# VH-VL binders against Large ribosomal subunit protein eL28 (rpl28): the designs that were tried, part 35

Target 1, 132 residues: Large ribosomal subunit protein eL28 (rpl28), of Dictyostelium discoideum (Social amoeba) (q9gs21)
Amino acid sequence: MSQDLVWSIIKKNNAFLKSSHGLTLSAEPGNLRNKNSLKYSGLARRTTIDVAAVNGKVVVSSKIVKKAAFPAQSKKTTTFSTVNTRKTARFVKTLATQYAPELRAAALGRLHRVQSALRSAKKAAARKAKKN
Short names: E, the ipSAE of ESMFold2; O, the ipSAE of OpenDDE; V2, 0.75 times the mean of E and O plus 0.25 times the DockQ between their complexes.

## First folded at step 18 (VH-VL; framework fv_ecleralimab)

Design T70 (from T65 with heavy chain H50Y; at its last look DockQ between E and O 0.59; V2 from the best seeds 0.00; counts 0 for: pae E 5.2 > 2)
Fold by ESMFold2, look of step 18:
Structure T70 (fold): chain C 132 residues (1-132), chain A 120 residues (1-120), chain B 107 residues (1-107)
Amino acid sequence: as target 1 above (132 residues)
Amino acid sequence: EVQLVESGGGLVKPGGSLRLSCAASGFTFSNAWMHWVRQAPGKGLEWVGYIKSKTDGGTTEYAAPVKGRFTISRDDSKNTLYLQMNSLKTEDTAVYYCARDDWGFAMDYWGQGTLVTVSS
Amino acid sequence: SYELTQPLSVSVALGQTARITCSGDNIGKYLVHWYQQKPGQAPVLVIYDNSKRPSGIPERFSGSNSGNTATLTISRAQAGDEADYYCQVWDYSYDYVFGGGTKLTVL
């Protein structure tokens, strides 16, 4: 693979990893597809789960709304390394199962895509370091 | 084989401090999340807290009764988990276990425990 | 705080089936884990994720979880099964929660 192609892969993957910070996922169908922005007032009364890549790690963010409680708690974040892929998947699955089961499949699919992107970026960087 | 060995237990007065250690072997300690769990004499198991691996951020969580008084730390170069206990109360009297988190939400290997007695 | 309730004791005749319950509000939505503890010894994980066995745990141990009750089942009870048994869940609001424990006596 050429240096220009390696740079294209790194740039695309790094831009994706750095630009994921603002997406908020909600319980609404389709919002986990990353296609729409959501207004704050519309999200205040439902559980949200966000999965993003930040600085080469997986960050899971959530706001939990209980049935009889006030609107979602402050956003809580949990960071996972790429080494702990099984534990990360279990955390996301358990969180969604308990508090937002309608988000479970989409949140796990998003996690898989984020983990795949991080794996690809690591391999591309390793090839560049070796050949340079 | 996986082995966890707690030490540092003993008798201490209320308001005192004590530091527990857990020596780990037989697995990659630096990749593991680690727990402290306690058991008062004749009573059941009670979760105390955990620390994530350094690669997962090294952050801690604590059960409400010990927040602000107990601190969990780790030294990956020594394969050792620590529990610093401050402002001890008689209610903290228990056998303290360290445990490895292998399932993310279960504890698959436990040490044999160390007894802490808080009494005047 | 989320609470798990277990009976204080359960008795079973040698060779028969023991059932140890763990009750909690909507516990069927949780992944329940079970530990065996013999006197003076550390706990041992015997069931995780409601019904799965770690390596080395005999098939006599099984688990189920539905509604408000999770159950540890020990078929063909042996004298060596006499121990305390604890259920445990992770709850996002309260982290790790154990049941009070059940002493199993094999008669």
Scores: ipSAE 0.168, ipTM 0.696, lowest interface PAE 5.2, mean pLDDT 80
Fold by OpenDDE, look of step 18:
Structure T70 (fold): chain C 132 residues (1-132), chain A 120 residues (1-120), chain B 107 residues (1-107)
Amino acid sequence: as target 1 above (132 residues)
Amino acid sequence: EVQLVESGGGLVKPGGSLRLSCAASGFTFSNAWMHWVRQAPGKGLEWVGYIKSKTDGGTTEYAAPVKGRFTISRDDSKNTLYLQMNSLKTEDTAVYYCARDDWGFAMDYWGQGTLVTVSS
Amino acid sequence: SYELTQPLSVSVALGQTARITCSGDNIGKYLVHWYQQKPGQAPVLVIYDNSKRPSGIPERFSGSNSGNTATLTISRAQAGDEADYYCQVWDYSYDYVFGGGTKLTVL
């Protein structure tokens, strides 16, 4: 099934749609900007890149469909520490350039947000620990 | 100075097992991704596999020819990288190098290698 | 599998410029690294990220990458540059891939 066909089916009806301030957003995995659009749809796109925070680490997930004949949606997950931001950025950049250049900016943007959030969380935890 | 020293190479029969070691010094080993690369006599470089740092999840990946037979591990307390080779084949005959990946997806330092010969 | 193709051999006269190519499908989308290996020695990284030089590598070594071809350029070739040269990339699907290597002869 083509990504366009899938999108036509799910764009108005999926479990991840959220309404906020008159806007329709999407919380679906693989949606780097939380926008309800084909470009950022983690469900409809053949190739997806996702960046998330999991257990204090950066997790990059990718779904790459190379050939229609090999439907095996191989989802790969790569984990990075928050310490080495250079390697993580390089990985995301390289991955996007190779398989989804149109998502490069969005992926890097998400990465920065995730890293920032993780750093903030760590600082908050440290502060709490000092108070106890 | 960064140093990598491989050991454990030798002669082994087909179907046998061998464990290689790579002693690292001159850098923070625990933060480094480490690779094994091999080179058959008179042939080119062939990537074998890598292990990430513990902080990056400590995961491993292997080249298709060695997948399921070779295992890469590390002991950060000893600054040592290992390659466990099982079910060895004649085509596994090669000089095996350990290499550091500090630049991201490139090997910036290499050991001198250790020779593994698989022969009946 | 992702494949990198290099010429088997390249010859250069002393003091002249050598060019070693590495071809791959859309290799321009990749970061290409180059290694020098002299006989009986371990490989040495000479170019990384298409065109960057590690510390200690002479400026005579340069790299470029576009389209389907990456190129290692060695200007003012010296006798000591005689070696095998390997290109290498990382691919998400195939992980680390080396070219077949090129023997550079300095005449």
Scores: ipSAE 0.696, ipTM 0.898, lowest interface PAE 0.9, mean pLDDT 92
ESMFold2 (binder alone), look of step 18: mean pLDDT 93; pTM 0.946

Design T71 (from T65 with light chain L31M; at its last look DockQ between E and O 0.52; V2 from the best seeds 0.00; counts 0 for: pae E 2.2 > 2)
Fold by ESMFold2, look of step 18:
Structure T71 (fold): chain C 132 residues (1-132), chain A 120 residues (1-120), chain B 107 residues (1-107)
Amino acid sequence: as target 1 above (132 residues)
Amino acid sequence: EVQLVESGGGLVKPGGSLRLSCAASGFTFSNAWMHWVRQAPGKGLEWVGHIKSKTDGGTTEYAAPVKGRFTISRDDSKNTLYLQMNSLKTEDTAVYYCARDDWGFAMDYWGQGTLVTVSS
Amino acid sequence: SYELTQPLSVSVALGQTARITCSGDNIGKYMVHWYQQKPGQAPVLVIYDNSKRPSGIPERFSGSNSGNTATLTISRAQAGDEADYYCQVWDYSYDYVFGGGTKLTVL
């Protein structure tokens, strides 16, 4: 089963996941309509972790603020196949533990929901393909 | 039984190129992340880089000293990992190991290594 | 980059307990892995996830990790334990980091 087909089924079966694609878990204040204030200049210095389903795969992305005199941000994106559920969970857990322990539970909960939705979509697609 | 066998090491002059291979067996190679790790004579282990499984995006990461000069690739149909080494320097002289990273961000199986000597 | 520091060498009397340290800033937040490398051989994973043993590694090998120090402990040291030992972490920002290695001598 193609990744486009799996993603199409996810979109039909879970409008929240489609609508919240790219939702960022962060310690930052949320998106504010007033983007010209001093507050927006400070948002780039907070650690963020995002877990989403993209094209039938789990995508983990983040911005990391390191503890230093002049903190640098490290932005990375990592993709995981749905068969690597154990490695994906370890990746998210370890990333959060190292850099944003306050986000760990939320990130792992989001990961579980994304993985469950992808499993359900694959079962639904397999059922349709077998009938066809 | 998991086996990893490196080949392609040898003597090369500075500025030269060399391609290493790692033949894998005893596991589903296409699902594994694979690493290159090197060890200069009498020195410690140094991570060179890795390549993810194709299903996990197939992307690579490299240690700073080799970035831009080394390229990691894989051929899942041949169960083979490759390291293309260009613009070689004397400090690249080392035993090069391939290693498997199945799930733990640790290297649970290693080959016996292949020696690369870069000498003018 | 993230750095791990190990002592260059550790000596232990036969039958006694050896402790090999791996120091890093806030290393207690990491999953630490340990490798044994005997002379002329490839490394072998002996401890993963701070304290777990792979299949085939004897119970004499144990590990701990808290604060700024991880420790590999080898109880009832045997001549065959004489080797170099490396700690390793995965760091999201710097990928895979090894310690400098510790030569264990069994007297």
Scores: ipSAE 0.492, ipTM 0.778, lowest interface PAE 2.2, mean pLDDT 83
Fold by OpenDDE, look of step 18:
Structure T71 (fold): chain C 132 residues (1-132), chain A 120 residues (1-120), chain B 107 residues (1-107)
Amino acid sequence: as target 1 above (132 residues)
Amino acid sequence: EVQLVESGGGLVKPGGSLRLSCAASGFTFSNAWMHWVRQAPGKGLEWVGHIKSKTDGGTTEYAAPVKGRFTISRDDSKNTLYLQMNSLKTEDTAVYYCARDDWGFAMDYWGQGTLVTVSS
Amino acid sequence: SYELTQPLSVSVALGQTARITCSGDNIGKYMVHWYQQKPGQAPVLVIYDNSKRPSGIPERFSGSNSGNTATLTISRAQAGDEADYYCQVWDYSYDYVFGGGTKLTVL
């Protein structure tokens, strides 16, 4: 099934749709900008990239479909620490450039936000530890 | 100065096992991704596998020809990289290099290699 | 699998410019690295990220990558440049891939 066809079916009806301030957003995995659009749809797209914070680390997930006729989806998950931001950024950039150049900016943006959040969380935890 | 020194190579029969070691010095080993690359006699370079740093999850990846037979591990306390090779085949005969990946997906330092010969 | 193709051999006259190619499908999307291997020695990284030189590598070594071909250029070839040269990329699906290698002969 083509991504366009899938999108036509799910764009108005899926479990991840959220309404906020008159806007329809999506919380689906693989949606780098939480926008309800085909471009960022983690459900409809053949190729997706996701960046998330898990257990204090950066987790990059991807679904790559090379040929429409071959539904064999390769899903990979790669974990990075927050200490080597350069390597992580390089990974995301390279991945996007190779398989989803249209998602490059969004992926890097998400990465930056995730890393920032993780740093903040770490600082907060350190502060709490000092108070005890 | 960065140094990598492989050891453990030798002659082994098909179906046998061998464990290679790579002693690292001159850099913070625990932060480095490490690779094994092999070269059959008179042939080109072939990637065998890699292991990430512990902080990056310590995960491993392997080339298809060695997957399920080879295991890469590391002891950061000893600054040592390992390659456990099981079910060895004649096609596994090669000089095995350990290499550091500090630049991201490139091997910037290599050991001198250790020869593994699988022969009946 | 992703494959990199290199010529088996390239010859260059002393003092001239050698060009070693590495071909792959849309290789321009990749960061290409180059290694030099002299007989009986371990490989040495000479170019990384298409065109960057590690410390200690002469400026005579340069790299480019576009379309389907990456190129290692060695200007003012010296006798000591005689070696095997390998290109290498990382592919998300296929991990680390080396070219078949090119033997450079300096005449």
Scores: ipSAE 0.708, ipTM 0.898, lowest interface PAE 0.8, mean pLDDT 92
ESMFold2 (binder alone), look of step 18: mean pLDDT 93; pTM 0.953

Design T72 (from T65 with light chain L31I; at its last look DockQ between E and O 0.44; V2 from the best seeds 0.00; counts 0 for: pae E 2.7 > 2)
Fold by ESMFold2, look of step 18:
Structure T72 (fold): chain C 132 residues (1-132), chain A 120 residues (1-120), chain B 107 residues (1-107)
Amino acid sequence: as target 1 above (132 residues)
Amino acid sequence: EVQLVESGGGLVKPGGSLRLSCAASGFTFSNAWMHWVRQAPGKGLEWVGHIKSKTDGGTTEYAAPVKGRFTISRDDSKNTLYLQMNSLKTEDTAVYYCARDDWGFAMDYWGQGTLVTVSS
Amino acid sequence: SYELTQPLSVSVALGQTARITCSGDNIGKYIVHWYQQKPGQAPVLVIYDNSKRPSGIPERFSGSNSGNTATLTISRAQAGDEADYYCQVWDYSYDYVFGGGTKLTVL
């Protein structure tokens, strides 16, 4: 299957992945472990990390307390394609190490789950395309 | 094998505009994040900005001194990176390098640079 | 912006070990890269990921990063090592940051 055809199928199914469970892996932005935990809640913490599947891609978002502007936060997002697994993992690991080391394991675990879900969705889309 | 060749540098008056090009070869340009880095004469390296690969969303980030004045773009069909510089200031005088970031958030290959001089 | 500080110059006797420092607040939590720039040339990556060498870089180049200091170490310094050296980090909040550069003189 051509790369253009695979991409077209993934684009068509982005709404499906989001709609199926409303971004289940990231339904609670900024809360990587427990939505009611004060330590990890986006409502209670200044620095948060969120990893989600959005439109078939990995989106890493954070609210970061800037060193030079206490107590100001800076919200930033970065998108990665599913083929950039190595770069995405390095990005998340480095971000957590720099700004929220206590969240590093949870953020990488969520990244793994998001990437696995996207691979499964891509595999299912490719199987559907072959039947057609 | 990897080659990056900048062009389009020259003399320009303050307030003017200039467009730099970086021709790339020897790698899959469409998969790489690309950077512009500048060096004022006799000074150190200063990051200008980057553009992500199209597959990673194709978005840009800029250093504060150039944000709003400079625009990075790419044409993957021509393997070419661009820097559009508007509202140029004398402090923008520098050699401008393009550089590849294939992975690792480092600049593993650099072009030879092109000189931009902003002077009245 | 995140600040990286390097000494302006470092001198080393031929055949001896040079150490070039790069200081930053909690830099040990960052990935540090190092570039060599010889006169009239573009920079060349000599150390990445704190301590790894790209292909073609001699094993006498090494790096470390801990606490508030990253260090580029050049053992058995040669005349050809005379150059400017820059450290660089990627910072999620401040993007890509270079140190001011260090001129290495081999005596």
Scores: ipSAE 0.445, ipTM 0.746, lowest interface PAE 2.6, mean pLDDT 82
Fold by OpenDDE, look of step 18:
Structure T72 (fold): chain C 132 residues (1-132), chain A 120 residues (1-120), chain B 107 residues (1-107)
Amino acid sequence: as target 1 above (132 residues)
Amino acid sequence: EVQLVESGGGLVKPGGSLRLSCAASGFTFSNAWMHWVRQAPGKGLEWVGHIKSKTDGGTTEYAAPVKGRFTISRDDSKNTLYLQMNSLKTEDTAVYYCARDDWGFAMDYWGQGTLVTVSS
Amino acid sequence: SYELTQPLSVSVALGQTARITCSGDNIGKYIVHWYQQKPGQAPVLVIYDNSKRPSGIPERFSGSNSGNTATLTISRAQAGDEADYYCQVWDYSYDYVFGGGTKLTVL
């Protein structure tokens, strides 16, 4: 099934849709910008990239379909620490550039936000530890 | 100066086992992804596998020809990379290089290699 | 598996420009790296990220990547440039892939 066909079916009806301030957003995995659009749909797209914070680490998940006729979906997950931001960024950049260049900016943006959040969380934890 | 020095190569019979070591110096080894790459005599470079840093999960990946037979590990306290080779085949005969991946997906420093010969 | 194809050999006259190609299906979308290996020595990274030079690599070395072909260009070839050259990519499915290598002869 083509991604366009899938999108036509799910764009108005899926479990991840959220309404906020008159806008329809999506919380689906693989949606880098939480926008209800084909471009960012983690459900409809054949190739997806996701960046998330899990247990204090950066987790990059990707689904890549090389040939439309062969839906052999290869999903891979790679975990990075926050100590080497350069390597993580390079990974995401390379991944997006090679397989989903249209998602490159969004993926890097998400990465930056995730890393920022993790740093903030770490600082907060350190502050709490000092008070005890 | 970054230095990588392989050791442990030698002659082994088919079906045998061998463990290679790579001693690293001149950089923070614990933060580096490390690779093994081999080169059969008169042939090209072939990726064997890699190991990520512990902070990045310490996971390993292997080339299909060696998967299930070879194991990559590291001892960060000793700045040493290892390649455990089991069930060796004649096709595994090669110079084995350890290499650092500092740039991401490229090997920027290589050791001089150690020769492994699998022969009856 | 993803495959990279290189010519077996390339010859260049001293002082001239050598071009070594690396071909792959839509290789232009990939990030390509190049290694130099002189006889009896370990490989040396000479180009990374398609066109960037590591420290210590002469400006004579340059890289490009578009379409189905990546190219390593060596201008003003010197005798010391005689070596085997390998292209390399990372593939999501097949991990790290090397080309077959090209022997550069300087005449």
Scores: ipSAE 0.618, ipTM 0.880, lowest interface PAE 1.1, mean pLDDT 92
ESMFold2 (binder alone), look of step 18: mean pLDDT 93; pTM 0.948

Design T73 (from T65 with light chain Y94W; at its last look DockQ between E and O 0.55; V2 from the best seeds 0.00; counts 0 for: pae E 3.2 > 2)
Fold by ESMFold2, look of step 18:
Structure T73 (fold): chain C 132 residues (1-132), chain A 120 residues (1-120), chain B 107 residues (1-107)
Amino acid sequence: as target 1 above (132 residues)
Amino acid sequence: EVQLVESGGGLVKPGGSLRLSCAASGFTFSNAWMHWVRQAPGKGLEWVGHIKSKTDGGTTEYAAPVKGRFTISRDDSKNTLYLQMNSLKTEDTAVYYCARDDWGFAMDYWGQGTLVTVSS
Amino acid sequence: SYELTQPLSVSVALGQTARITCSGDNIGKYLVHWYQQKPGQAPVLVIYDNSKRPSGIPERFSGSNSGNTATLTISRAQAGDEADYYCQVWDYSWDYVFGGGTKLTVL
């Protein structure tokens, strides 16, 4: 539908989307699983959590509503490798618990899918290296 | 057995420099985040800074009182954490601990500490 | 900067329950860690994630965290529990904060 088309255009041109070995992963920025908060909160009041794969690593980005008056300074980005699965999960859980508990389950579920996709891409790269 | 052993503490004049080392053993140092925490004589614990594992980007963060003066680094081939301390002030006088952060954003193992005294 | 407040001292009779508080604005949204430090020694982690015990910490150490107060509870206090206790939190901007410390005296 039209949301899929818009997301497809955003995915191709989004500044935080990067592809490696054909892997392109992202969540819709600031809207993981909780659609109803968008209608009630309005854009300027919404706390967001984004989890994506960038250059073979997990990137967690957030916008915290308490700093909405300073959007450029309130947005934070943190990068983790796939080796530190537990530490990454704790970071996402803690961030959501502190600032957006309603997003916690969705953010952790998205993290799991991103990590799984990165493991699959690493396995595919290893098979290509063996063929050479 | 996890061991962390700090060294390099001593007496230094204000404005001087000192480099602390923390030798690690008994765990995979390259996967751990590492912290420096200090304690002035008779006072409480104060976080100084941390360094991520290199696989998590190897970046550092510092407490405000030490930003721009202290630098944390690591050498994974030597299992060693470092603290370079420049422009030292008398308020930097403390026992300096290195500590491991395995996965929990908690300091689950601490060294014995090394004393830094900044005095004229 | 986020601040944590602890009482300067707490006394407990041998065999009784000690409670050490750590107060902070909305501390219930944080994961609180607790450290024990005996004189001349390095700190030891005794509680992490509000209420979990590392291996080797006896189950008479427990923790809770809600609202504006986290509490370390030491049941059946022993002479060996006499120490300084620190709470600690972390936030997403990498601000690691310790409380000022509480001296526990076992009478």
Scores: ipSAE 0.369, ipTM 0.735, lowest interface PAE 3.2, mean pLDDT 82
Fold by OpenDDE, look of step 18:
Structure T73 (fold): chain C 132 residues (1-132), chain A 120 residues (1-120), chain B 107 residues (1-107)
Amino acid sequence: as target 1 above (132 residues)
Amino acid sequence: EVQLVESGGGLVKPGGSLRLSCAASGFTFSNAWMHWVRQAPGKGLEWVGHIKSKTDGGTTEYAAPVKGRFTISRDDSKNTLYLQMNSLKTEDTAVYYCARDDWGFAMDYWGQGTLVTVSS
Amino acid sequence: SYELTQPLSVSVALGQTARITCSGDNIGKYLVHWYQQKPGQAPVLVIYDNSKRPSGIPERFSGSNSGNTATLTISRAQAGDEADYYCQVWDYSWDYVFGGGTKLTVL
């Protein structure tokens, strides 16, 4: 099934749609900008990149379908620490460049936000620990 | 100066085992992804496998020909990379290089290699 | 698995420009790296990310990548440039793929 066909089916009806201030957003995995659009749809797109925070680490997940005939929708997940952001950024950049150039900016943006959030969380935790 | 020095190569019979070591210096080893690459006599470069830094999960990946037989590990306290080779085959005969991956997905520094010969 | 194809050998006259190709399906989408290996020596990274030079690599070395072909260009070839050259990419499946290598002869 083509991504366009899938999108036509799910764009108005999926479990991840959220309404906020008159806007329809999406919380679906693989949606790097939480926008309800084909470009950022983690459900409809054949190739997706996701960046998330899990257990204090950066997790990059990707689904890459090169050819329709290759069934192996293999989701790959790679985990990075927040200590050295260079490798993580390099990975995301390379991954996007090679397989989803249109998502490169969005992926890097998400990465930055995730890393920032993790740093903030770590600082907050450290502060709490000092008070106790 | 970045230095990588492989050791442990030698002659082994088919079905045998061998462990290679790579001593690293001149950089923060614990932060580096490390690779093993081999080169059969008169042949080209062949990727064997890699290990990520501990901070990045310390996970390993292997080339299909060695998967299940070879194991890559590291001791960051000793700045040493290892390649455990089991069930060796004649086709595994090669110079084995350790290489650093600092740039990401490219090997920017290589050791001089150590020769492994698998022969009956 | 992804495959890279290189010519077995390339010859260049001293002072001339050598071009070594690396072919792969849509290789232009990949970041291609190049290694130089002189006889009896370990490989040396000479180009990374299609066209970037590591520190210490002469400006005579350049790289390009488009379509189905990546190219390592060595301008003003010197005798010391005689070596084997390998292209390499990373694939999503976590394969690091090398080309078969090209022997460059400087005449």
Scores: ipSAE 0.636, ipTM 0.879, lowest interface PAE 0.9, mean pLDDT 92
ESMFold2 (binder alone), look of step 18: mean pLDDT 93; pTM 0.951

